# VH-VL binders against Rho guanine nucleotide exchange factor 33 (ARHGEF33), part 16

Target 1, 176 residues: Rho guanine nucleotide exchange factor 33 (ARHGEF33), of Homo sapiens (Human) (a8mvx0r265to440)
Amino acid sequence: KRQTVALELLESERKYVINISLILKIKATFQGSDGKRNSKERSLFPGSLRYLVQQHLDLLHALQERVLKWPRQGVLGDLFLKLTNDENNFLDYYVAYLRDLPECISLVHVVVLKEGDEEIKSDIYTLFFHIVQRIPEYLIHLQNVLKFTEQEHPDYYLLLVCVQRLRVFISHYTLL
Key: E = the ipSAE of ESMFold2; O = the ipSAE of OpenDDE; V2 = 0.75 times the mean of E and O plus 0.25 times the DockQ between their complexes.

## First folded at step 7 (VH-VL; framework fv_roledumab)

Design s5 (from q1 with heavy chain S31Y S52W, light chain A50D; at its last look DockQ between E and O 0.56; V2 from the best seeds 0.00; counts 0 for: pae E 5.7 > 2)
Fold by OpenDDE, look of step 7:
Structure s5 (fold): chain C 176 residues (1-176), chain A 122 residues (1-122), chain B 107 residues (1-107)
Amino acid sequence: as target 1 above (176 residues)
Amino acid sequence: QVQLVESGGGVVQPGRSLRLSCTASGFTFSYYAMHWVRQAPAKGLEWVATIWYDGSNKQYADSVKGRFTFSRDNSQDTLYLQLNSLRPEDTAVYYCARDSLEYWGDDAFDIWGQGTMVTVSS
Amino acid sequence: AIRMTQSPSSFSASTGDRVTITCRASQDIDNYVAWYQQKSGKAPKFLIYDASTLQSGVPSRFSGSGSGTDFTLTINSLQSEDFATYYCQQYYSYPYTFGQGTRVEIT
């Protein structure tokens, strides 16, 4: 059962990374045919997006390796501890993302109204929302893994600390 | 280990052609945009070309446009730069570099090869 | 093309010194700036991206700052292995362009 929930986490991360990768694709479409970035691009997408995407990619790779080697390396808590510790700026960039998001959404609305592409707007909003919801989703997944982890297991206390950290973090942000 | 290895450099006369190769290892090659950057002797760095992960977009410096052709074979994890109509000012160490962002991106360069020297002289 | 004017071209410093290198863009490029270190006879090494984000594995004595047109690379306490040439780069738009480079030499 522990392996099952770990696999669910991995699959969730795969789907998530695919989705956020689409943001980059959309972002690229706002670039002119000449390959130039424009002022609209800068405003439509939060500056923290690149960093966050990279961190999620790294996490996905790490998760994949651990889950595939589950009998030998069935520990996940250390990955999330590294992600959420003070030495890693992931949560700070996430907060920055949340702060910038309202303005980005407003600008997307204005730009789409002018260009008449409602589908792109909907896609962008959906993807923005996925990023917002990812931290709460991590909490859910980690709680599930923890539920099926014995106290004597090396991952138990690691997961426990991660769950606590995420709970505290989420409690400070009502948007989550 | 992530690695890029350039090859194909040499000494040629003006007007001749060379084909440079860059072989990638240690990462999923098809997930990254790739770049060529060159450096003339005792000079700075000059961007030459960029190709998207799937080859759907190619960008060239004006100094090489129409003469150089950038391509990739994702099945072989290899980049190619065809250098045609070479000029003395093309003399440089040519580096291949990986884009710093996985999948979609035209970002900075995080991994570099050792470079291959191209000398154009009469 | 966007011009990246880097300064100074070269200077001498001692180990332990605080070193500052500046790069000015000919237009507003937000934070789309990277910094590289190049040692003699070697390929450039990736240091900083998005003007201020330190690449993984790079010592914390390196830092970047700036937005818009003015950017700075700082080495808080110069080490013996830091003597090299440094380059700024913009990836705001094509063609990508580099600064002229700054050679940091030992006193």
Scores: ipSAE 0.053, ipTM 0.694, lowest interface PAE 4.5, mean pLDDT 89
Fold by ESMFold2, look of step 7:
Structure s5 (fold): chain C 176 residues (1-176), chain A 122 residues (1-122), chain B 107 residues (1-107)
Amino acid sequence: as target 1 above (176 residues)
Amino acid sequence: QVQLVESGGGVVQPGRSLRLSCTASGFTFSYYAMHWVRQAPAKGLEWVATIWYDGSNKQYADSVKGRFTFSRDNSQDTLYLQLNSLRPEDTAVYYCARDSLEYWGDDAFDIWGQGTMVTVSS
Amino acid sequence: AIRMTQSPSSFSASTGDRVTITCRASQDIDNYVAWYQQKSGKAPKFLIYDASTLQSGVPSRFSGSGSGTDFTLTINSLQSEDFATYYCQQYYSYPYTFGQGTRVEIT
C-alpha cells in the first residue's frame, strides 16, 4: 500500500531530523565558563550544513502535511522533484558538503584536544555519517513508493524522474 | 499560524519584581531555542537572554546577569522571564523571539511577539 | 562585546530609489549577520540571515552582502511599505548585539 510506505518515509525523515539535534549537543560541549561561544566549533561543520538542515526541515514539514492528509491519489514526487531540480541548489550543497567533509573530520582532533572527549567525537562522526547516507536513503524510500504506484497514477512519472536523478547523482559522486 | 504572545508587563517601582511570560503556538516549541530582546523608549534593540530548546544552556546580557532568570516549560509551550531588582534603565518593551532554525541553536531570530511593556518608575 | 555600527543613522529617500545601509562589526564575525525591519509601534521583522540569504516571503528587492567586518543591506527599488528602521545583528558570539538602527524616511 502506497500510504504505508509513504508513512515509513515520513517516519524516517522525522528520525533523521532528530539526529540533526546532535548539533546542539556538540555546540554545548564547547561553551566557555562565561558562556561565550567558541568560534572553533563553527569550523567543525561544512559551510553548507546550515542550508542542508533548512532544506531537510522544509521537506519534513511538507511530508507531514502531504502524508498525514493522504488523499486516494496522493502525490509525493513533486516534493522530491522540487528538491532535486537543477534550479534548486540542494544537490549542489550536498556536493559541497561531501567535498569539505574530509577537512572537517581532520580538524576534530584540533578542536577536541582533551583525553576523554571520545563521546563528542563519536557524536560528530555520527552526525556526519547520517547526513552522508541520507541521499541513498531517499533513493531507497522513493523506489519503495514507486513499487506500489501504478503507471496511470499521477505520481508515477514524477517518482521515476526523481529516482533517476538520485541514481545519477549517487553514481557520479562515487566516481569523483 | 506561528505566534508568540508576551504578557506580564506593567508599571512597578524600582527594586520590585515582575514575571514575564511568552506563550507559543503553531510550531513545535520544544525544538527551538528562544530569546528575549528589549527596546527602551526611542532606543534600539538590546538582546537580553537566550535559552536552548531543553533549558540546558541559558545566556544573559551583562546588564541583567544575576537579576533576571530565564526558564521554559515545554509541556505548556511557555517561556518565563523573572525580572528581579528592577531599575529605571530596565524600562522597555520586552519581546520574545524564536531562533530561526530548529535544533541549530545559535542563529538569528525569525518570529517575534508583539511585546509587553515594562515601566520602572519611582 | 562585538560592536555593530550602522551608517547612515538616517536616510531620506523616495519610492523607486536604491537604498544602501552599511553595518560594520568591531571584529571579524564571518557571515553571522541578520537584518531586521521595524516599523513604528511594531515588532521587528526578519529579512536576511547569514549576511546574504533572504528569508522566505521577503520581497526580492531586498538583498544583503558582505563578510568579515563590513556588511550591506540594499533595497533596489524602495516601496512605500519599506519606510522603516533597519537593524543589523551579529549572532557570532554572546552577547548578541544589534546595530543602533538606520531610519529610512520619505522625502
Scores: ipSAE 0.097, ipTM 0.657, lowest interface PAE 5.7, mean pLDDT 84
ESMFold2 (binder alone), look of step 7: mean pLDDT 93; pTM 0.947

Design s6 (from q1 with heavy chain N57Y; at its last look DockQ between E and O 0.52; V2 from the best seeds 0.00; counts 0 for: pae E 2.3 > 2)
Fold by ESMFold2, look of step 7:
Structure s6 (fold): chain C 176 residues (1-176), chain A 122 residues (1-122), chain B 107 residues (1-107)
Amino acid sequence: as target 1 above (176 residues)
Amino acid sequence: QVQLVESGGGVVQPGRSLRLSCTASGFTFSSYAMHWVRQAPAKGLEWVATISYDGSYKQYADSVKGRFTFSRDNSQDTLYLQLNSLRPEDTAVYYCARDSLEYWGDDAFDIWGQGTMVTVSS
Amino acid sequence: AIRMTQSPSSFSASTGDRVTITCRASQDIDNYVAWYQQKSGKAPKFLIYAASTLQSGVPSRFSGSGSGTDFTLTINSLQSEDFATYYCQQYYSYPYTFGQGTRVEIT
């Protein structure tokens, strides 16, 4: 049961990473097709998003290695402890993204409506939505893993800390 | 060993065509966007074309649009660049390169082949 | 197209020297800059992405900095294998463009 929930987390991360990997192509396409960007204005896709994408790729690879070679008492909590550690920049990049989001939404509306490409507009909003929802989704996934983890399991207290850290983060930075 | 190997270069007359290939090994080829970059003799580097990991999206430099066609065969781990209506200005070493970001890509180029020389002259 | 201008075009140095190469973009490109090393007759070698992030396996004497329009590649304590041509590249938008190169030569 525990491995089944872990496999669901892995597949969820794979689908998420494929979706967000499109972000740099959308950036390159818009900036190239527009041909004009004020150097003083904030980027539609700030460089902080690239670091966030890399962190998710690193998590995907770590999950693949851990979950596909699942030992009898597999541990996942250490991976998410590293991501939520005060010294790790992962959540800091999320905070930066959430602060930038209102401006990004405004820029997409202005740029896409100017070019009249409604399909690209929908794709960009979908990417923003997926990024916003991913931390809450991790909380749900980790709660499910914890549900099937006995208190004697080496992962129990690691997951408990991770779940608490994610709850605190979500409560401070409410979804837009 | 992660490796890219280009082939198909040669000497051709202006107006003729040539087909370049790039064979990948040592990594999951179908997970990576790929690029062609060229370098004229004693000159700098010039981006030529980009293809997404699944081949569904392609982009070309203006200097080659309408003349060059980029494709990939993920079952054979191979890239192709069809060079039509060649000009003397197309004379260069052609490199294939792997995008450093998996899937859709459009990041830096982390793995390069050794290149294949294309010379366009009478 | 975004123009990338490197300075200097060439540079003579001795082993142990600190070498600095600059690259200026014609517009704000955030941190979407990569650096490559190319030795004569060889393919470029990837060094740095996102302006300052060192690729795995690249010696720590290499570093990158900058954001916006001005970018720098620094080699602390130049080694004999570091004599090469260095290119910056923007990947902010199509068409992707490279600087014209900086040759680092032995004195």
Scores: ipSAE 0.409, ipTM 0.751, lowest interface PAE 2.3, mean pLDDT 85
Fold by OpenDDE, look of step 7:
Structure s6 (fold): chain C 176 residues (1-176), chain A 122 residues (1-122), chain B 107 residues (1-107)
Amino acid sequence: as target 1 above (176 residues)
Amino acid sequence: QVQLVESGGGVVQPGRSLRLSCTASGFTFSSYAMHWVRQAPAKGLEWVATISYDGSYKQYADSVKGRFTFSRDNSQDTLYLQLNSLRPEDTAVYYCARDSLEYWGDDAFDIWGQGTMVTVSS
Amino acid sequence: AIRMTQSPSSFSASTGDRVTITCRASQDIDNYVAWYQQKSGKAPKFLIYAASTLQSGVPSRFSGSGSGTDFTLTINSLQSEDFATYYCQQYYSYPYTFGQGTRVEIT
């Protein structure tokens, strides 16, 4: 059962990473008929997005490796501790993302109104909210893994610390 | 080792066609957007085309639009650039390059092939 | 298309020198700038992305800076292997465009 929930986490991350790649298509839609992009395109996407995407990719690869080597190296807590510690800027960039998101949403709204494509708007918002919800989703996944982890397992305390850290983090931000 | 190898270059007359190939190895090819960049003799670099990781999205430079076709076969880890209606100004070394961000497809070029020379002359 | 104006086109320098190459975009492109090194007869080598992030494996003497329209590549203490042509590139929007290049020659 522990392996099952770990696999669920992995598959969730894989799907998430692929989904956020759709930003390429979205960005391309803001190109004019003459190939000229809107000068406000810069502000349509938070500046922290590139960094976050890279971190998710790195996590995906790390998770994949751990799950493939399960149960011998079926430890996940250290990956998330590294991701969310003070030495890593992941959570800081995530906060920056949340900070910048309202303005981006507003600009998207204005641009879409001009172009009249509600579907594109919906896609953009879906992408934005996927990123927003990813941290809470990590909490859920890690709680599930922890639930099926014995106290004597080397991952137990790592996961426990991660869950606690994420709970504290989420409690500080109302958008989550 | 991550590697890209171009092939298919040669000397052709104006109006003729060539098909360039780029074979990838050492990484998950299907996870990366790919690009073509060309360089005329003693000139700078010019972006030619971009294709997404799954081939569903393509972009072309205006200078080649309607004449060049970019495709990929992920089962063979290979890119293809079909060069039609070639012009003297298409004379260049053609490089394939990997996007620097997995799945993203809208980033810089981190890996380059050695290039293949295309010469268009009467 | 976004124009990337690179300067200078060429210059001579000596080993140990601090060299700076500049690139100006025709519009605001945030930090969507990459830098490449190209030696004669070779493919370009990836140096910097996001204007200031050093690619893994690239010597720390290379650095990039800038945001908006003005960007710089700096080589702190030029080495013998650094004599080459350097290109800036924007990937802010299609079509992607390069600077015209800067050739760094030996004095």
Scores: ipSAE 0.337, ipTM 0.796, lowest interface PAE 2.0, mean pLDDT 89
ESMFold2 (binder alone), look of step 7: mean pLDDT 93; pTM 0.945

## First folded at step 9 (VH-VL; framework fv_roledumab)

Design a1 (from s6 with heavy chain T50D; at its last look DockQ between E and O 0.22; V2 from the best seeds 0.00; counts 0 for: pae E 2.7 > 2, placed apart)
Fold by OpenDDE, look of step 9:
Structure a1 (fold): chain C 176 residues (1-176), chain A 122 residues (1-122), chain B 107 residues (1-107)
Amino acid sequence: as target 1 above (176 residues)
Amino acid sequence: QVQLVESGGGVVQPGRSLRLSCTASGFTFSSYAMHWVRQAPAKGLEWVADISYDGSYKQYADSVKGRFTFSRDNSQDTLYLQLNSLRPEDTAVYYCARDSLEYWGDDAFDIWGQGTMVTVSS
Amino acid sequence: AIRMTQSPSSFSASTGDRVTITCRASQDIDNYVAWYQQKSGKAPKFLIYAASTLQSGVPSRFSGSGSGTDFTLTINSLQSEDFATYYCQQYYSYPYTFGQGTRVEIT
């Protein structure tokens, strides 16, 4: 059962990464039209987006290796500890993402309305929200793994720490 | 082994149509955006088109917009390029390439097929 | 469209030489640059992305640098198998564009 929930986490990450990668492609469609984007022009996309996507990709690769090999004592907690520790900028960039998101949404609204493509707008918003919701989703997945992890298992305390960190983090941000 | 194999190239007259195919193997095709890139004889590389992993988004170079149609069948691990209203300047080796965005985080071309030759001549 | 101006178009070099190829973008494209190697009659091979990140399996003698408008591909010690045509590519904005290529020939 522990392996099953680990696989669910992996599959969730795969699906998520594929989806959010599309936002970078969409971003590229908007960057070419304004050759004169003065350094002062506000971006339709949060500046932290590329970094976050890269971090998720790195996590996906790590998860894939761990979960697909899945030795008798498979460990996942260390990956998320690394992701969420103070030495890693992931959560800082995530906070930056949340901070910038309202303005980006507003700009997307204005720009896309001018272009007359409501479908793209909807897709962009959906993808933006997927990123917002991913941290809470990690909490859910890790809690599920923890439920099927014995106290004597090497991953038990790692997962506990991760779950606690994420809970604290989420509690500090109302958008989550 | 990750592999892309193009087919469908040939010699056609101007104004005619041709359909190219690219068959993928060795990876989850449905998880990757794909591209067509062409190369005229003794010339450089030219990006032609790309399609998202699910086909929901397509982009075309201005040189082919309105004439070429990009599609994919994820159930068959196959990519298609419909070439309509062909012109002599469309003569090139056409490569299908896998997008690296979903794996590497950058929208480059990490895997290429061997290419298929399209010749448009009167 | 963003223009990628690659230089030189061609040059001769010997095994062991340090080779440098440059690519200039018509506008600031951050580090959204990839490099490819193409041998005669073959498909291009992916070498570098994000201007300076080496693709897995590519020899360490290859390196990329640059940001903004000026980018460089360097082969530290040219090997016999490195004689080919090299292309830079931007993926900052659509349409994606390539440099015109640099042919590295044997002296």
Scores: ipSAE 0.830, ipTM 0.922, lowest interface PAE 0.5, mean pLDDT 93
Fold by ESMFold2, look of step 9:
Structure a1 (fold): chain C 176 residues (1-176), chain A 122 residues (1-122), chain B 107 residues (1-107)
Amino acid sequence: as target 1 above (176 residues)
Amino acid sequence: QVQLVESGGGVVQPGRSLRLSCTASGFTFSSYAMHWVRQAPAKGLEWVADISYDGSYKQYADSVKGRFTFSRDNSQDTLYLQLNSLRPEDTAVYYCARDSLEYWGDDAFDIWGQGTMVTVSS
Amino acid sequence: AIRMTQSPSSFSASTGDRVTITCRASQDIDNYVAWYQQKSGKAPKFLIYAASTLQSGVPSRFSGSGSGTDFTLTINSLQSEDFATYYCQQYYSYPYTFGQGTRVEIT
């Protein structure tokens, strides 16, 4: 059953990356006939978001390798321990993204004119929402893996640490 | 392990055409935007064109727009640059380069090929 | 298009020297600057992105700084393999443009 829940995590990450590809669609709609862009377009996609995208893609590649070659004593906790470790800047960049997000949201009205396509606005908000939701979604997935992990399994305490780190992070920043 | 290899350069007369190729290996080619950059002899670097990961979006420098066509074949991990109506000022080493982040685009170029020389002269 | 102006055009230095190369953009480009090293007859090598972020595998003697219009590449304690031409590049807006290059020469 652990493999089944691990496959669900992998597939959820694949679906999440599909939404990341919206970045290119959104950027394409800001190209005029002459191919010129203004600085406001880049401000919708801050460096904090770029870093998070890189981390999510690295995680997807690691999950594919690990889950598709699932051994009898499969371990996932090390991947998420690396992601949530104090030495990794992932959670720091997630905080930076959350701090950048209000300005990004306010720029939607400026970048996409009132008479513009509501589809593009919807795509932008969908992208932003999926990024915000992804950390809570990881918590849910890791809790499910932990549920089917015996205490003696090498993954048990790795997952427990990751779950606890994510819980603390989420609770701390929901008050911001 | 990760590499890009350009080919198809040569010496041609003005007004003629060439097709450049770039073969990728060691990474998931279909996830990356790709670029062509050229360098005239003893000169600096000039961005020429880019193409999105799926080939659906392309851009060209004004100096080559309408003459050059960028395409990709993700089943063969290969880029193509069709150079039409070549001019002496197109003489350069042509590099293919990988955009540094999957699906992101509009980023720096982290992997470069060794280049292929195009010389346009009579 | 956004012009990137490097200075100096060339620089003579010895192993162990501290080398500084500057790059000025014709408009505010935030931190969307990359730096490349190119040795004679070779392809450019990626060093730095986001003005100051060092690419994995690049020696720590390389560093970058700046934002807005003024950017700097610094090599602390130059090594024999560092004699090359260095280019800055903006990736803020199409068309992407490079500086004219700075050649670091052995004295």
Scores: ipSAE 0.434, ipTM 0.766, lowest interface PAE 2.7, mean pLDDT 85
ESMFold2 (binder alone), look of step 9: mean pLDDT 93; pTM 0.942

Design a2 (from s6 with heavy chain S52D; at its last look DockQ between E and O 0.47; V2 from the best seeds 0.00; counts 0 for: pae E 3.9 > 2)
Fold by ESMFold2, look of step 9:
Structure a2 (fold): chain C 176 residues (1-176), chain A 122 residues (1-122), chain B 107 residues (1-107)
Amino acid sequence: as target 1 above (176 residues)
Amino acid sequence: QVQLVESGGGVVQPGRSLRLSCTASGFTFSSYAMHWVRQAPAKGLEWVATIDYDGSYKQYADSVKGRFTFSRDNSQDTLYLQLNSLRPEDTAVYYCARDSLEYWGDDAFDIWGQGTMVTVSS
Amino acid sequence: AIRMTQSPSSFSASTGDRVTITCRASQDIDNYVAWYQQKSGKAPKFLIYAASTLQSGVPSRFSGSGSGTDFTLTINSLQSEDFATYYCQQYYSYPYTFGQGTRVEIT
């Protein structure tokens, strides 16, 4: 059952990364829909977004290697310990994303929003929302893996630390 | 190892057509946007076309728009560039190139093929 | 279309020299600049993206700088394998465009 829940995490990460890929299509819509190139098109998106995409892709590949060779490797917590430590840029990019996002949302409203462009606006907000929700989703996935992890398993305490780190990070959303 | 191999170049008369292919190996082809870039003899590089990872979005240089068609077959890890109504100024080495980040479709080009030569002359 | 202008068009250099190539964009393109090396008869090789970030495996003697409209590629101690043509490229918006190239020749 443990492997099944880990596979669900892997599949969830694949779907999440594919959702982020909508960026190209959204940028093309600005260029094609307007007929004129907007000199601030790149400013409409948080500056950390490119780096978040890279970090999520790195996680996806690590999950594929670890989970598809299950149960031989059997341990998942070390990946998320590495991802969530203070010296890794992953959570720092999310902090930067959250700090930049209100300005990006306002700019979309002012310079992009036009009656008749409702679907483009919805796609942009959907992308922004998916990224915001991913850290809480990781917490849920790791809690599910931990639920099916015996206390004697080498992954047990690794997962406990990861869950605690993610809870602390999520609580800081409310402080910003 | 990561590799791109172009084929289908040749010598043709103006007004004729060619179909270029680019076969990918060593990476997950279906997750990358791909590009064509050409280089006329002893000249610089010119971007020709871009296709996103699933083929749903395409962009062309003005000089080829309406004449060239970019497509991909993700089941065979292959790109196609249909060159119609060829002109002498289309004479160039044609490179396929991979976008530098999976699913990211407007970044730099990190992997290039060896190129295939297209000569349009009569 | 955004025009990318390189300077100089060519120059001669010796091994050990410090080489500087400049690239000017016709408008503000933030840091969306890549640099490529191309040896005669070969495909371009990717060196730098985001104006200053070295691709993995590129020797540390290569560096990039700049933002806005002015960009620089520097080779701090030229090696014999570095004699090639160098291109800058903007990927800020379509159509993507390259500079005309800078040929670095052996003296």
Scores: ipSAE 0.295, ipTM 0.724, lowest interface PAE 3.9, mean pLDDT 84
Fold by OpenDDE, look of step 9:
Structure a2 (fold): chain C 176 residues (1-176), chain A 122 residues (1-122), chain B 107 residues (1-107)
Amino acid sequence: as target 1 above (176 residues)
Amino acid sequence: QVQLVESGGGVVQPGRSLRLSCTASGFTFSSYAMHWVRQAPAKGLEWVATIDYDGSYKQYADSVKGRFTFSRDNSQDTLYLQLNSLRPEDTAVYYCARDSLEYWGDDAFDIWGQGTMVTVSS
Amino acid sequence: AIRMTQSPSSFSASTGDRVTITCRASQDIDNYVAWYQQKSGKAPKFLIYAASTLQSGVPSRFSGSGSGTDFTLTINSLQSEDFATYYCQQYYSYPYTFGQGTRVEIT
């Protein structure tokens, strides 16, 4: 059962990363036929997005390695401990993302109104939402893994600390 | 071990064509946008072309637009640059480079091949 | 096209020196700047992206700063292996453009 919930986490991350990949197509749409970035693109996407995307990709690769091999004492908690560590900037960039998102959404609205493409607007909003919801989703997944982890398991306290960190973090940001 | 290996360079006369290849290994080729950058002898770097991960989106420098064609075969982990109507000013080492971010595109270049030399002279 | 004016073109330095290279964009390009190192006869090596983010595996003596139009690459305590040509690049808009390069030579 522990392996099952770990696989669910992995699959969730894969789907999430695939959604992130759609940013490329969206960006291309706003760049125009010549592929040039413009002020609209710069304003439409939070500056923290580049960093966050890299971190999610790194996490996906690490999860794939851990979960697909999955030794008898498979450990995941250290990955998320590192991700949520105060020395890591991931959560800081996530906060920055949340901070900048309202303005980006407003600009998307204005730009899309001019272009008349409501589908693109919907896609962008959906993507933004997925990124916002990812931290709470991590909490849910880690709680599920922890639920099926014995106290004697080397991953138990790692997961416990991660869950606690995420709970505290989420409690401080009502947008989540 | 992430690696890019260019091939296909050589010496050709003006107006002739050449086809460059870049073979990727050590990473999921189909997940990355790819780029060509060239460097004339004793000169700086010049961006040539970009292709997204599935080949559906391409960008070209004005200096090569209409003459060069960028393509990729993800099943073979290979990138191609067809050089048509070559000019002396096209003489350069041609590098293939990987986009610095998976699926992101339109970013910097994190992995470079060793380059292949193209010489256009009468 | 966005011009990237890099300076200086070349200079001599010694091991242990603090080295600074500058790059100025012809327009505001936010932080869409990368830095590369190229040794003679070799392909460029990726050092920094997003103006100030160090690529994994690159020594911490390298750092980048700047936003908007003015950017700087700094090598804190130059090492023997750092003598090379350095390039800035903007990837804010197509066509992507590089600076002219800065050759760091040994004194």
Scores: ipSAE 0.097, ipTM 0.722, lowest interface PAE 2.9, mean pLDDT 89
ESMFold2 (binder alone), look of step 9: mean pLDDT 93; pTM 0.944

